VHH binders against Spectrin beta chain, non-erythrocytic 5 (SPTBN5). Designs and how they scored, part 10

Target 1, 109 residues: Spectrin beta chain, non-erythrocytic 5 (SPTBN5), of Homo sapiens (Human) (q9nrc6r3533to3641)
Amino acid sequence: TPTMEGSLEFKQHLLPGGRQPSSSSWDSCRGNLQGSSLSLFLDERMAAEKVASIALLDLTGARCERLRGRHGRKHTFSLRLTSGAEILFAAPSEEQAESWWRALGSTAA
Short names: E, the ipSAE of ESMFold2; O, the ipSAE of OpenDDE; V2, 0.75 times the mean of E and O plus 0.25 times the DockQ between their complexes.

## First folded at step 7 (VHH; framework vhh_8h5u_2)

Design L1 (from A5 with I52F; at its last look DockQ between E and O 0.65; V2 from the best seeds 0.00; counts 0 for: pae E 4.5 > 2)
Fold by ESMFold2, look of step 7:
Structure L1 (fold): chain B 109 residues (1-109), chain A 122 residues (1-122)
Amino acid sequence: as target 1 above (109 residues)
Amino acid sequence: EVQVVESGGGLVQPGGSLRLSCAASGFSLSTSGVGMGWYRQAPGNQHERVAFITSGGYTNYPDSVKGRFTISRDNAKNTGYLQMNSLKSEDTAVYYCATRVDYTFSAIWDYWGQGTQVTVSS
């Protein structure tokens, strides 16, 4: 049973090493937090059937921070990986963003 | 260096068809974890995903193009395609090919082409 799951939008803000990407845009997914891993799936069916994810992120040593509408979306948080990469996420509501932030913060520590 | 290059855009009448191509270099489309997608942008709008195909072949389309657009890959040619049928004036946009990769569990990497113009007008 995952620690947290739900609909998210995501955007790669920084590449590994903390470099700015040359191009990036918001996209949508179904997120699934299990143990120290965050899986991103194209839709609810893929997530429910655990078919190949579009991304699998290792949260060991990661840092999670709540954001406030800074990147063109509401209900946002960021996830900074030990690689220096940073991914932004947007949840459908402030309540869900808070839930994700708490779940990710407790896992990443 | 990783690149994708689009081709096949042009001017077409409403109800017509176009096939866009996305030639990949510096990586293989057949690599596990490499997804490929087509996005479009009309002036004043953000990018909209109009098709995505996973490395396993699962496809995803928004309702606005479902049944009219088909994404595919030819791994031997390292090329992706977007077949667009029953085109409408609202499909007019710059179309971009892009990749989504879970590369090393350390990032999500996106690579975008220059775009190819599709104009649907009588």
Scores: ipSAE 0.190, ipTM 0.488, lowest interface PAE 4.5, mean pLDDT 79
Fold by OpenDDE, look of step 7:
Structure L1 (fold): chain B 109 residues (1-109), chain A 122 residues (1-122)
Amino acid sequence: as target 1 above (109 residues)
Amino acid sequence: EVQVVESGGGLVQPGGSLRLSCAASGFSLSTSGVGMGWYRQAPGNQHERVAFITSGGYTNYPDSVKGRFTISRDNAKNTGYLQMNSLKSEDTAVYYCATRVDYTFSAIWDYWGQGTQVTVSS
């Protein structure tokens, strides 16, 4: 089971059922992949202490796709959940984006 | 019906202060798992998160506003706040509050307000 942690930006693209959100933005976070769960924290300190998670995403049945330089950020990938919700992510580098995509892909499969 | 409404924006001089309010209805800000963020959007720019407070009271700020902005909430009033001090011209933007009311593993933000204009100019 892959694990990964690192800095990310995330943006809600679709809500459950494929609905468009009223608004969304690219927000900084610390991602922590454990098993089939991706936790998002405000910063590295909170991630390290495992407190105050701002989101917990269930990756069961999810799909992850590389988006490259789409949606106003470089090094992007998307995570589509079984609910129909879709979250976009941006990594600090192409190498990290590739690592996240591979890790999330293998976990969701 | 869930709703959030911002207020308190206006015109101020550089170095001045403003306090924004975010009145929530249809849900409780004190509910476990509910977080609140303040965002701003300047003309031609994307939204920027300027403050966040978790349901547990943990806060986070970008370097651009750290030490100048303070996010808080009053559970009794079901209202969030953004205290903005030492304002700069680059703080000029429409400010929005956003809340996450989805407790599932499938969404981040569900509700944004209409925004309130903040203009910092001499």
Scores: ipSAE 0.596, ipTM 0.830, lowest interface PAE 1.0, mean pLDDT 91
ESMFold2 (binder alone), look of step 7: mean pLDDT 78; pTM 0.784

Design L2 (from A5 with I52M; at its last look DockQ between E and O 0.62; V2 from the best seeds 0.00; counts 0 for: pae O 2.3 > 2)
Fold by ESMFold2, look of step 7:
Structure L2 (fold): chain B 109 residues (1-109), chain A 122 residues (1-122)
Amino acid sequence: as target 1 above (109 residues)
Amino acid sequence: EVQVVESGGGLVQPGGSLRLSCAASGFSLSTSGVGMGWYRQAPGNQHERVAMITSGGYTNYPDSVKGRFTISRDNAKNTGYLQMNSLKSEDTAVYYCATRVDYTFSAIWDYWGQGTQVTVSS
């Protein structure tokens, strides 16, 4: 299972059950993919120290899709969890977005 | 019946203070992995996140409110708070609270309130 980490922006598009959130906006984090889990930390220091994350997401059965500049950001991809929640991510570059997409897609099996 | 309900909004003069509450029911704020956030939307503007607190008590704020807003939790009352000081007219918005219950591993935010209006009028 590949390890991937880096800076991301995220935005929760759908809640579990496919419900709409009352509010949502892009926010910054440091993402860390280990095994079938994606952890989102406030910044790189907290990721390195493994201090309480913003979120820990189970990727088992998830679907990952590239988005081409939708939702107000470039270099984007989406992650649809089996719960029905959908999180959008934006990477710093197109190459990083492709790398995340491949890593998440291989892990979501 | 899991829900969160905001309260404490109202009309205040510039330079004033308000404390918003986010009362949780159906789950405990003392549970490991629970985080909270506050978002706002002014009419005609995009939504923005103004505060976040992790289960470990770490907080984060955008520059627009840093030093003026403070998020906190009172586990005994099962309630989160947003203390807003030195309020400005641009802080006028509907404020929403959100919670993440990490033990589900199924979302970033799980539950949202319906919002409370804050109006800062000169």
Scores: ipSAE 0.615, ipTM 0.820, lowest interface PAE 1.7, mean pLDDT 86
Fold by OpenDDE, look of step 7:
Structure L2 (fold): chain B 109 residues (1-109), chain A 122 residues (1-122)
Amino acid sequence: as target 1 above (109 residues)
Amino acid sequence: EVQVVESGGGLVQPGGSLRLSCAASGFSLSTSGVGMGWYRQAPGNQHERVAMITSGGYTNYPDSVKGRFTISRDNAKNTGYLQMNSLKSEDTAVYYCATRVDYTFSAIWDYWGQGTQVTVSS
C-alpha cells in the first residue's frame, strides 16, 4: 500500500454530481496519502500534527489522470472521485507529479 | 437555499484598512466541517487565496498578506470577516468568500459569493 506526503497545489474542477463550481483557484496544501485516503492540510505543520485537514478524499473507485501542461500549471494530475467531484493537483516537479500519479493510481485501482 | 454574500469593499488609500464581511445563509458556519476562505482576483490574474479558516479555527495566510490580513468568524451572526490592514495598491482586486458545506470533504468549496471590489489607490 503506497504512502506519500508532499507539497501540492489543488483546484476544484467539478463538484459532487459533476457540477461546475462558480469559481475556483489553485491553492497550496500538504498532501498525505494513507491507504485509500488522501488528506489535504493547509501547511506542513498542520499535516505533521494531523490537525485541521481541509479535505479527506476517499480514493475508492477514484480515477487519477496526468494532465500534462493543462489548466495553467505544470506537473498536473486530476483525481475524480465516485461522487463525481474532480480535483486538480499540481506538484512542484515532474518527478513528484509522476510519483503522486502512480501512488494515487495504485491506491484507487 | 445556501448563499454567501460579500460586502465591505470600497476605495481606500495605501496604508488604509478595510473589513470585508461574508454573510452566510441556508447553513451554519458553526457546523462541524464548515470552513471559509477569502480569495481575490485582479484583472488578468487568477484567483488567489488570501486567507482560510478551518472549522476548528485554524488559519492560514500567504506571505503576500501575512501580518496584514486577518480572517475570523462570528457564529452568532453567521458571518465571516476579512480584516485588511496596511493595504497596498497590489491588493486591488475583487474579493470573494468561499465556504464548504459538503461534510464528506469530497469538494474543497461548494459556494462562492458574488465578490466585492477593493481598490487601493492614492
Scores: ipSAE 0.306, ipTM 0.663, lowest interface PAE 2.3, mean pLDDT 89
ESMFold2 (binder alone), look of step 7: mean pLDDT 79; pTM 0.793

Design L3 (from A5 with T54V; at its last look DockQ between E and O 0.58; V2 from the best seeds 0.00; counts 0 for: unsure alone 63.4 < 65)
Fold by OpenDDE, look of step 7:
Structure L3 (fold): chain B 109 residues (1-109), chain A 122 residues (1-122)
Amino acid sequence: as target 1 above (109 residues)
Amino acid sequence: EVQVVESGGGLVQPGGSLRLSCAASGFSLSTSGVGMGWYRQAPGNQHERVAIIVSGGYTNYPDSVKGRFTISRDNAKNTGYLQMNSLKSEDTAVYYCATRVDYTFSAIWDYWGQGTQVTVSS
């Protein structure tokens, strides 16, 4: 079971049910992948202390795709949940984006 | 029906202060897992998060506003606030509040307000 932690930017692309959000923004976070759950935290300290997560994403049945050079960020990938919600992520480097994509893909499968 | 409505925007001189309000209805800000964020969008720019508050009262600010902006909530009034001090011309934008009702179902904000204009000009 893959685990991964690192800095990410994330952006809501679709809300549950596949609805378009009225607005969205690329925001910074710290991602923590444990098992079939991806937790997002405001910063590394909160991630380390496991407090005040801003999202807890169940990856069961989710799909993860690489998004190369789209949506105004480099090193991006998308995560579509069974709810229909889709979140875009951007990693600090291509290598990290690839690592996240592989880790999330393995977990979601 | 869930709704959030911003107010308190206006014209202010550099160095001045404003307090924005975000009135929520259809849900309680005191509910566990509910978060609130303030965003701004200047013409030609993307949305920028200027403040966020999550469960436990934890907050976060970008360097651009840290020390000048403060996010808070009044659960009794079911209202969020953004206190903006030492305002600069570059703070001019439409300010939006966003709320998250279920952070396990959707990673980011479920509801956004219509926005309130803030103009900082001498």
Scores: ipSAE 0.661, ipTM 0.857, lowest interface PAE 1.0, mean pLDDT 91
Fold by ESMFold2, look of step 7:
Structure L3 (fold): chain B 109 residues (1-109), chain A 122 residues (1-122)
Amino acid sequence: as target 1 above (109 residues)
Amino acid sequence: EVQVVESGGGLVQPGGSLRLSCAASGFSLSTSGVGMGWYRQAPGNQHERVAIIVSGGYTNYPDSVKGRFTISRDNAKNTGYLQMNSLKSEDTAVYYCATRVDYTFSAIWDYWGQGTQVTVSS
């Protein structure tokens, strides 16, 4: 399973079961893909040490789609977890969005 | 049934303090993997993360509140807290509590409260 990491913005669009959150906003993080898990870190030091992630997402059975700039950001893709939760991501460039999309799709399969 | 309910909001003068509570039911805050966060929305603005506490007891705050706000948990009361000191007018917002109770890590947050209003005004 490939390792990938990089800067992302993220936003939890749906909760498990497809429910709406009371608060939803874009935030910045460092994403780290290891095995079947995606970690999101709010702080570069925490990302480097791989501790204190805000999320450690199990990608088993997840689906990843390109969104091509929807939801107020450019270079976007979505990650739909088997729980029904949906997290939106924005990469710094279209090339990086493509790279994330391919890496996440390979891991989720 | 899992739920969290915020309380402790109100009107306060600049420089004052408030403590918000997030009362949890249907799960234990002390359980491994459980995380908690506070978010806020000011009128006319987007939502903003204010504080989180995650596995291992690590906390994170944005610069706008660092040194003034403290997130904590009281396992005996099954309640999380946000202590807000040195309040400013820009802290005026509805404050929301979020928690992750899914032990399979299948979301960032699972359950949200309905919010409590904090108003900082002379």
Scores: ipSAE 0.651, ipTM 0.824, lowest interface PAE 1.5, mean pLDDT 86
ESMFold2 (binder alone), look of step 7: mean pLDDT 78; pTM 0.790

Design L4 (from A5 with Y103T; at its last look DockQ between E and O 0.64; V2 from the best seeds 0.00; counts 0 for: framework grips)
Fold by OpenDDE, look of step 7:
Structure L4 (fold): chain B 109 residues (1-109), chain A 122 residues (1-122)
Amino acid sequence: as target 1 above (109 residues)
Amino acid sequence: EVQVVESGGGLVQPGGSLRLSCAASGFSLSTSGVGMGWYRQAPGNQHERVAIITSGGYTNYPDSVKGRFTISRDNAKNTGYLQMNSLKSEDTAVYYCATRVDTTFSAIWDYWGQGTQVTVSS
């Protein structure tokens, strides 16, 4: 099972049920992929201590797609959950975005 | 019906202070897993997160406002706050409150308010 940790930006694209959010923003976080769960933390320290996660995304049945230069960020990919929620992510580099996409894709499969 | 409503915005001089409020209804801020964030959007800019507080009380601020802004909650009043001190012209924006009601973690934020205008000008 793939694991990965690193800095990310994230943005809510669709709410559960596929609804459009009233607003959204690109926000910084620390992502931690463990098994079929992606946890988002406010910073690296909280991620390391595994405290106060701001999101715990169940990747079961999820779909991950690479995005090429859309939504105002480079190095992006999207995560669509079975709930219909979709979250966009941006990595610091193309290499990291590719790594995240591959790791998430493998986990979601 | 779930709703969040911002208030407290206005016109203030540089160096001044404002305290924004976010009144929540239809749910309790004390519910486990419920977090709150403050965002702002200046004309022509994207939304920027200026503060976040987790259900456990952990806070985070960007460098642009760190040391000047403070996010807090009053669960008894079911209200969130953003204390803004040492305001600068670049803090001028519409400020929004966002809340997390979904405890399944399928969404980062479920609800946003309509926003309150903050103008910092001499």
Scores: ipSAE 0.462, ipTM 0.766, lowest interface PAE 1.4, mean pLDDT 90
Fold by ESMFold2, look of step 7:
Order: structure tokens, then sequence, then C-alpha cells
Structure L4 (fold): chain B 109 residues (1-109), chain A 122 residues (1-122)
């Protein structure tokens, strides 16, 4: 019973420790949020079987921010993990970007 | 020091083959949770994924290379590979390997190589 799932584009902007990756570009996935874990699957088979995800990200202590069209995509938000890694996401619509942002629990304190 | 280094790039004719290597040091590819990927960038283009292999051995390829490229790894040699067959001019790019080590819940990838050039030209 996922808290949220759906199609996303993603791009790893920063590596752990805030390091720069050698390759950084947008790719497609299906995201699945269960509790404090976000799984990313590159194809429908991987998503349906919930195995062989490309990433299983621990959201404990993570920060999520709306990006408002930066980085060459619309409907974007970022996820900064406690490791210092940062992944950018783009949703199919502004409504879905808001839903993801709220589900990931970010607030402006 | 964790490091991956690509090799095996070069010039090849259309229809030819190359095998790229990604030599790992400072960690073991046999460690649970370690995944690998290959990405490429041609001048004037965005980077793109060309292959991934998960710790469980599942592979994924975009349609542009599916059936022509095969990712694999040899844990005894601590090295990943990208076998590229039926090469086309469109495959000309710098190829980068990536890995996720030790911190499987903290990133998609955490270490990258410096790249190796592949040129497909008559």
Amino acid sequence: as target 1 above (109 residues)
Amino acid sequence: EVQVVESGGGLVQPGGSLRLSCAASGFSLSTSGVGMGWYRQAPGNQHERVAIITSGGYTNYPDSVKGRFTISRDNAKNTGYLQMNSLKSEDTAVYYCATRVDTTFSAIWDYWGQGTQVTVSS
C-alpha cells in the first residue's frame, strides 16, 4: 500500500558529500513511496515486481523543495538526503509535483 | 580510496564491436547492494544511460542500445564490462561507468569514472 506512486523523471544532481557526478541527465522512472523509503524503477517489470530497483532511498532527515522550473524541466522538486546527495525530480504535471512534495513532507520552516 | 576507471575505448568501423572495462578499486563488486551503470555523452547532446546492472543481476537498457549492448561484471577481476556490438555512428561518445557502493540507501550512484572515448567512423 504505497503512500504515493507514479511516473517521474529524475536526475542525480549531487553525489554523497556534495560531489559532482561525471554524467548527469534526466531519465525516466516509476517512483514508489512506502513509509520513509522511496524506490525508483527504470521499467514496468521492475516496478510491478518491486525488485531490482535502481535506487531505494532512505528519506529520514531528507529535505524536499520545489524548484519551479529550474534545470530545464517544468514541475520540479528536489530531494536532498542526509548523505549530501541530491536528486532532482520532474512530475508530469504541476498538480503531481505538489502531491509528491507534500507526500515527501517538506515544509518551509 | 574508492575509484572506478574506464578503458577499452577507441576507433571502430560501423558494424564493429568494442568491449569497455570498468576496473574497481577500494571496494568489492561482490559486496551486497553494489550496482553498476554505463552512461554516455556525445558532443552537443545530453548524457544518457546505456546500461545498468543491479546487485541482484537484473539489467536494463534503453531502446537505443537494447539487443546491441550487454553489461556484465566479473567479481573475481573486480571489473565491470560493456560489450558493444553492431556499433553505429550515433554511438560515438565518451562513456562513463558509475557504481553505488556501501551506502545503498543514500544515493543512486556515488562513484564515477573519468570516461573513455568511443568513436564509430568509416
Scores: ipSAE 0.582, ipTM 0.802, lowest interface PAE 1.9, mean pLDDT 84
ESMFold2 (binder alone), look of step 7: mean pLDDT 78; pTM 0.781

Design L5 (from A5 with S106H; at its last look DockQ between E and O 0.61; V2 from the best seeds 0.62)
Fold by ESMFold2, look of step 7:
Structure L5 (fold): chain B 109 residues (1-109), chain A 122 residues (1-122)
Amino acid sequence: as target 1 above (109 residues)
Amino acid sequence: EVQVVESGGGLVQPGGSLRLSCAASGFSLSTSGVGMGWYRQAPGNQHERVAIITSGGYTNYPDSVKGRFTISRDNAKNTGYLQMNSLKSEDTAVYYCATRVDYTFHAIWDYWGQGTQVTVSS
């Protein structure tokens, strides 16, 4: 059973090593948190089958921070991976953003 | 040096076709977990995803290009492709390719090209 699942928007703000991407845009996904792994799926069918994720992120040592609606979205938080990559997320509501932040924070610790 | 380089951009008339290439060097596209994506930006607009292909072959397209664009890759040539058919003036943009090559699962994308210009004009 996953620790948490839900709809998210995401945007990769920084690449590994803190490098800047050539293109960066908000996109929609379904997030699935299992143990220390966060999977992102572009559509509901892939999410339901747990196949073909576009990313499978290892949260070990990661940091998660609330962003107060920065970067043109509301209900946002960031996930900084040990690689130096930073991914921004936006949840559908402030309540869901808080739930994700708490779940990711406890997993990343 | 790990890099990807786009090519195949140019000027094309509406209704035409164009194939973009994303040549990879310093890593193999056949490596497990490697994915590829195409993004674009028109001047004055936000960037948008155009196509994604996962290591398992799953593809995804936004409605704006679905049915007209096809992402693929040829692992023997270490090159990804974006076939663009039925081009419209709205497809005019700089197109960027991206790859995820990090075996440690530490990013969505690792490397980006510098872009190739596609101009659709009569």
Scores: ipSAE 0.675, ipTM 0.839, lowest interface PAE 1.4, mean pLDDT 87
Fold by OpenDDE, look of step 7:
Structure L5 (fold): chain B 109 residues (1-109), chain A 122 residues (1-122)
Amino acid sequence: as target 1 above (109 residues)
Amino acid sequence: EVQVVESGGGLVQPGGSLRLSCAASGFSLSTSGVGMGWYRQAPGNQHERVAIITSGGYTNYPDSVKGRFTISRDNAKNTGYLQMNSLKSEDTAVYYCATRVDYTFHAIWDYWGQGTQVTVSS
């Protein structure tokens, strides 16, 4: 089972049920992929301590797609959950984006 | 019906202070998993998160406002706050509060207010 941790920006694209959010923004976080769960934390320290996650995403049945510079950020990929929610992510580099996409893809499969 | 409403915006001089309020209704801020964030949007810019507080009381600020802005909440009043000190012209924007009521954590924020204008100008 793949694991990965790193800095990311994320943006809510669709809410559960496929609803459009009233607003959204690109926010910084620390991502932690463990098994079929992706946890988002405010910073590296909180991620390390595993406290106060701001999101816990179940990747079961999810799909991940590379976006390659869409939505106002470079090095982007999207995560669509079975709930209908979709979250966009941006990595600090193309290499990291590719790594995240591969890791998330393999986990969701 | 879930709703959040911002207030407290206005015109201030550089170096001044403002305290914004976010009144929540239709849900309790004390509910486990409920957090709150403050965002701002200047003309021509994207939304920027200026503060966040988790349900556990953990806070985070970007470097642009760290040391000047403080997010808090009063569960008894079901209201969130953003204390803004040492304001700069670059802080001019519409400020929004956002809250999460999705306990599955599939969404970061479910509800946003209509915003309150903050203008910092001499």
Scores: ipSAE 0.579, ipTM 0.822, lowest interface PAE 1.1, mean pLDDT 91
ESMFold2 (binder alone), look of step 7: mean pLDDT 79; pTM 0.796

Design L6 (from A5 with V101G D102N Y103F T104S; at its last look DockQ between E and O 0.79; V2 from the best seeds 0.00; counts 0 for: sugar tag NFS H102, pae O 5.0 > 2, unsure alone 64.6 < 65)
Fold by ESMFold2, look of step 8:
Structure L6 (fold): chain B 109 residues (1-109), chain A 122 residues (1-122)
Amino acid sequence: as target 1 above (109 residues)
Amino acid sequence: EVQVVESGGGLVQPGGSLRLSCAASGFSLSTSGVGMGWYRQAPGNQHERVAIITSGGYTNYPDSVKGRFTISRDNAKNTGYLQMNSLKSEDTAVYYCATRGNFSFSAIWDYWGQGTQVTVSS
């Protein structure tokens, strides 16, 4: 059973090493947090079956922050990975953003 | 050095076809641990995903291009492709290729090309 699962929007803001991507825009996914790993799926069926994720992110040592008014979305938080990559997330509600923030912060510790 | 380079862009009439290439160097595409994606940006618009292929061969497309665009890889040539059919004026954009590194757990995408222009007009 995952620690947290739900719909998110995501945007890769920085690449590893803090480099800028050539394309950076919001996209939709289903997130699945299990242990220290966050999986992102573009498809609800793939998420339910836990196959064909577009990313499996290692949260060890990651920093999770709530954000205010960044990149045109509400209910946002960021994950900064030890690689220097940074992914922004937006949840459907403030309640869900808070729940994700707490779950991710606990995992990164 | 590690890089990906797009090619195959150009001017085409509505209803036409183009095939974009994404040549990888400095690392190997594989059926495991490396994924690829195509994104696009028209002037004045946000970037959008147009295709993803995972290391296991699963593909995903947004509704705007589904049925018209096909992503593929030829691992022997270390090259990915985007076949674009039934092109419309709204497909006019710079197209970018993105890849993950082998067994990447540290990002969604690790490497990006600089883009290739596709223009669909009469």
Scores: ipSAE 0.613, ipTM 0.817, lowest interface PAE 1.5, mean pLDDT 86
Fold by OpenDDE, look of step 7:
Structure L6 (fold): chain B 109 residues (1-109), chain A 122 residues (1-122)
Amino acid sequence: as target 1 above (109 residues)
Amino acid sequence: EVQVVESGGGLVQPGGSLRLSCAASGFSLSTSGVGMGWYRQAPGNQHERVAIITSGGYTNYPDSVKGRFTISRDNAKNTGYLQMNSLKSEDTAVYYCATRGNFSFSAIWDYWGQGTQVTVSS
């Protein structure tokens, strides 16, 4: 199974059930993909120590799509979970966005 | 039924203080894995996260509010708080509370309030 770690920005686009969130900000995090789980941490130190996770996402059955120049960020991709929730991510570079997309796609498959 | 409700907003002068509350019902904020965040949107601006607290009690603030805002929780009251000190005009916004559900693996935030207006003006 693929692994991936790196800096990301994230935005909750849809809540479970496809509901709209009350806010849609882009927030910084450290992402860590292990198996079918994506963990988001406040920063690199906390990610390394595996403490203070913001979220742990189960990618089983999830779908990941590349986004091109939408939602006010470059190098973006979306993650749609089976719950109906959708989270947008932005990577620091196009290369990293592509790597995340491929890694998440492989994991979700 | 799950519900999240913000309160405590209002009109305050620059330099003043407010404490916002986020009352949760239908689930416990003390449950493992439950974090909380405060967000705001000023007129014509993008949404901004002004505070976050993880289930473990770790906090994070953007530079715009660091040193002035403090996020906390009272598990006994099942309520989260945002203490806002040294308020500025630019803090004027609708403030929203977000929280995770019990052992949620399906979202970053599961529940949101409807927001409370904070207006800082002389």
Scores: ipSAE 0.780, ipTM 0.903, lowest interface PAE 0.7, mean pLDDT 93
ESMFold2, look of step 7: ipSAE 0.547; ipTM 0.788
ESMFold2 (binder alone), look of step 7: mean pLDDT 79; pTM 0.801
ESMFold2 (binder alone), look of step 8: mean pLDDT 78; pTM 0.789
OpenDDE, look of step 8: ipSAE 0.023; ipTM 0.383

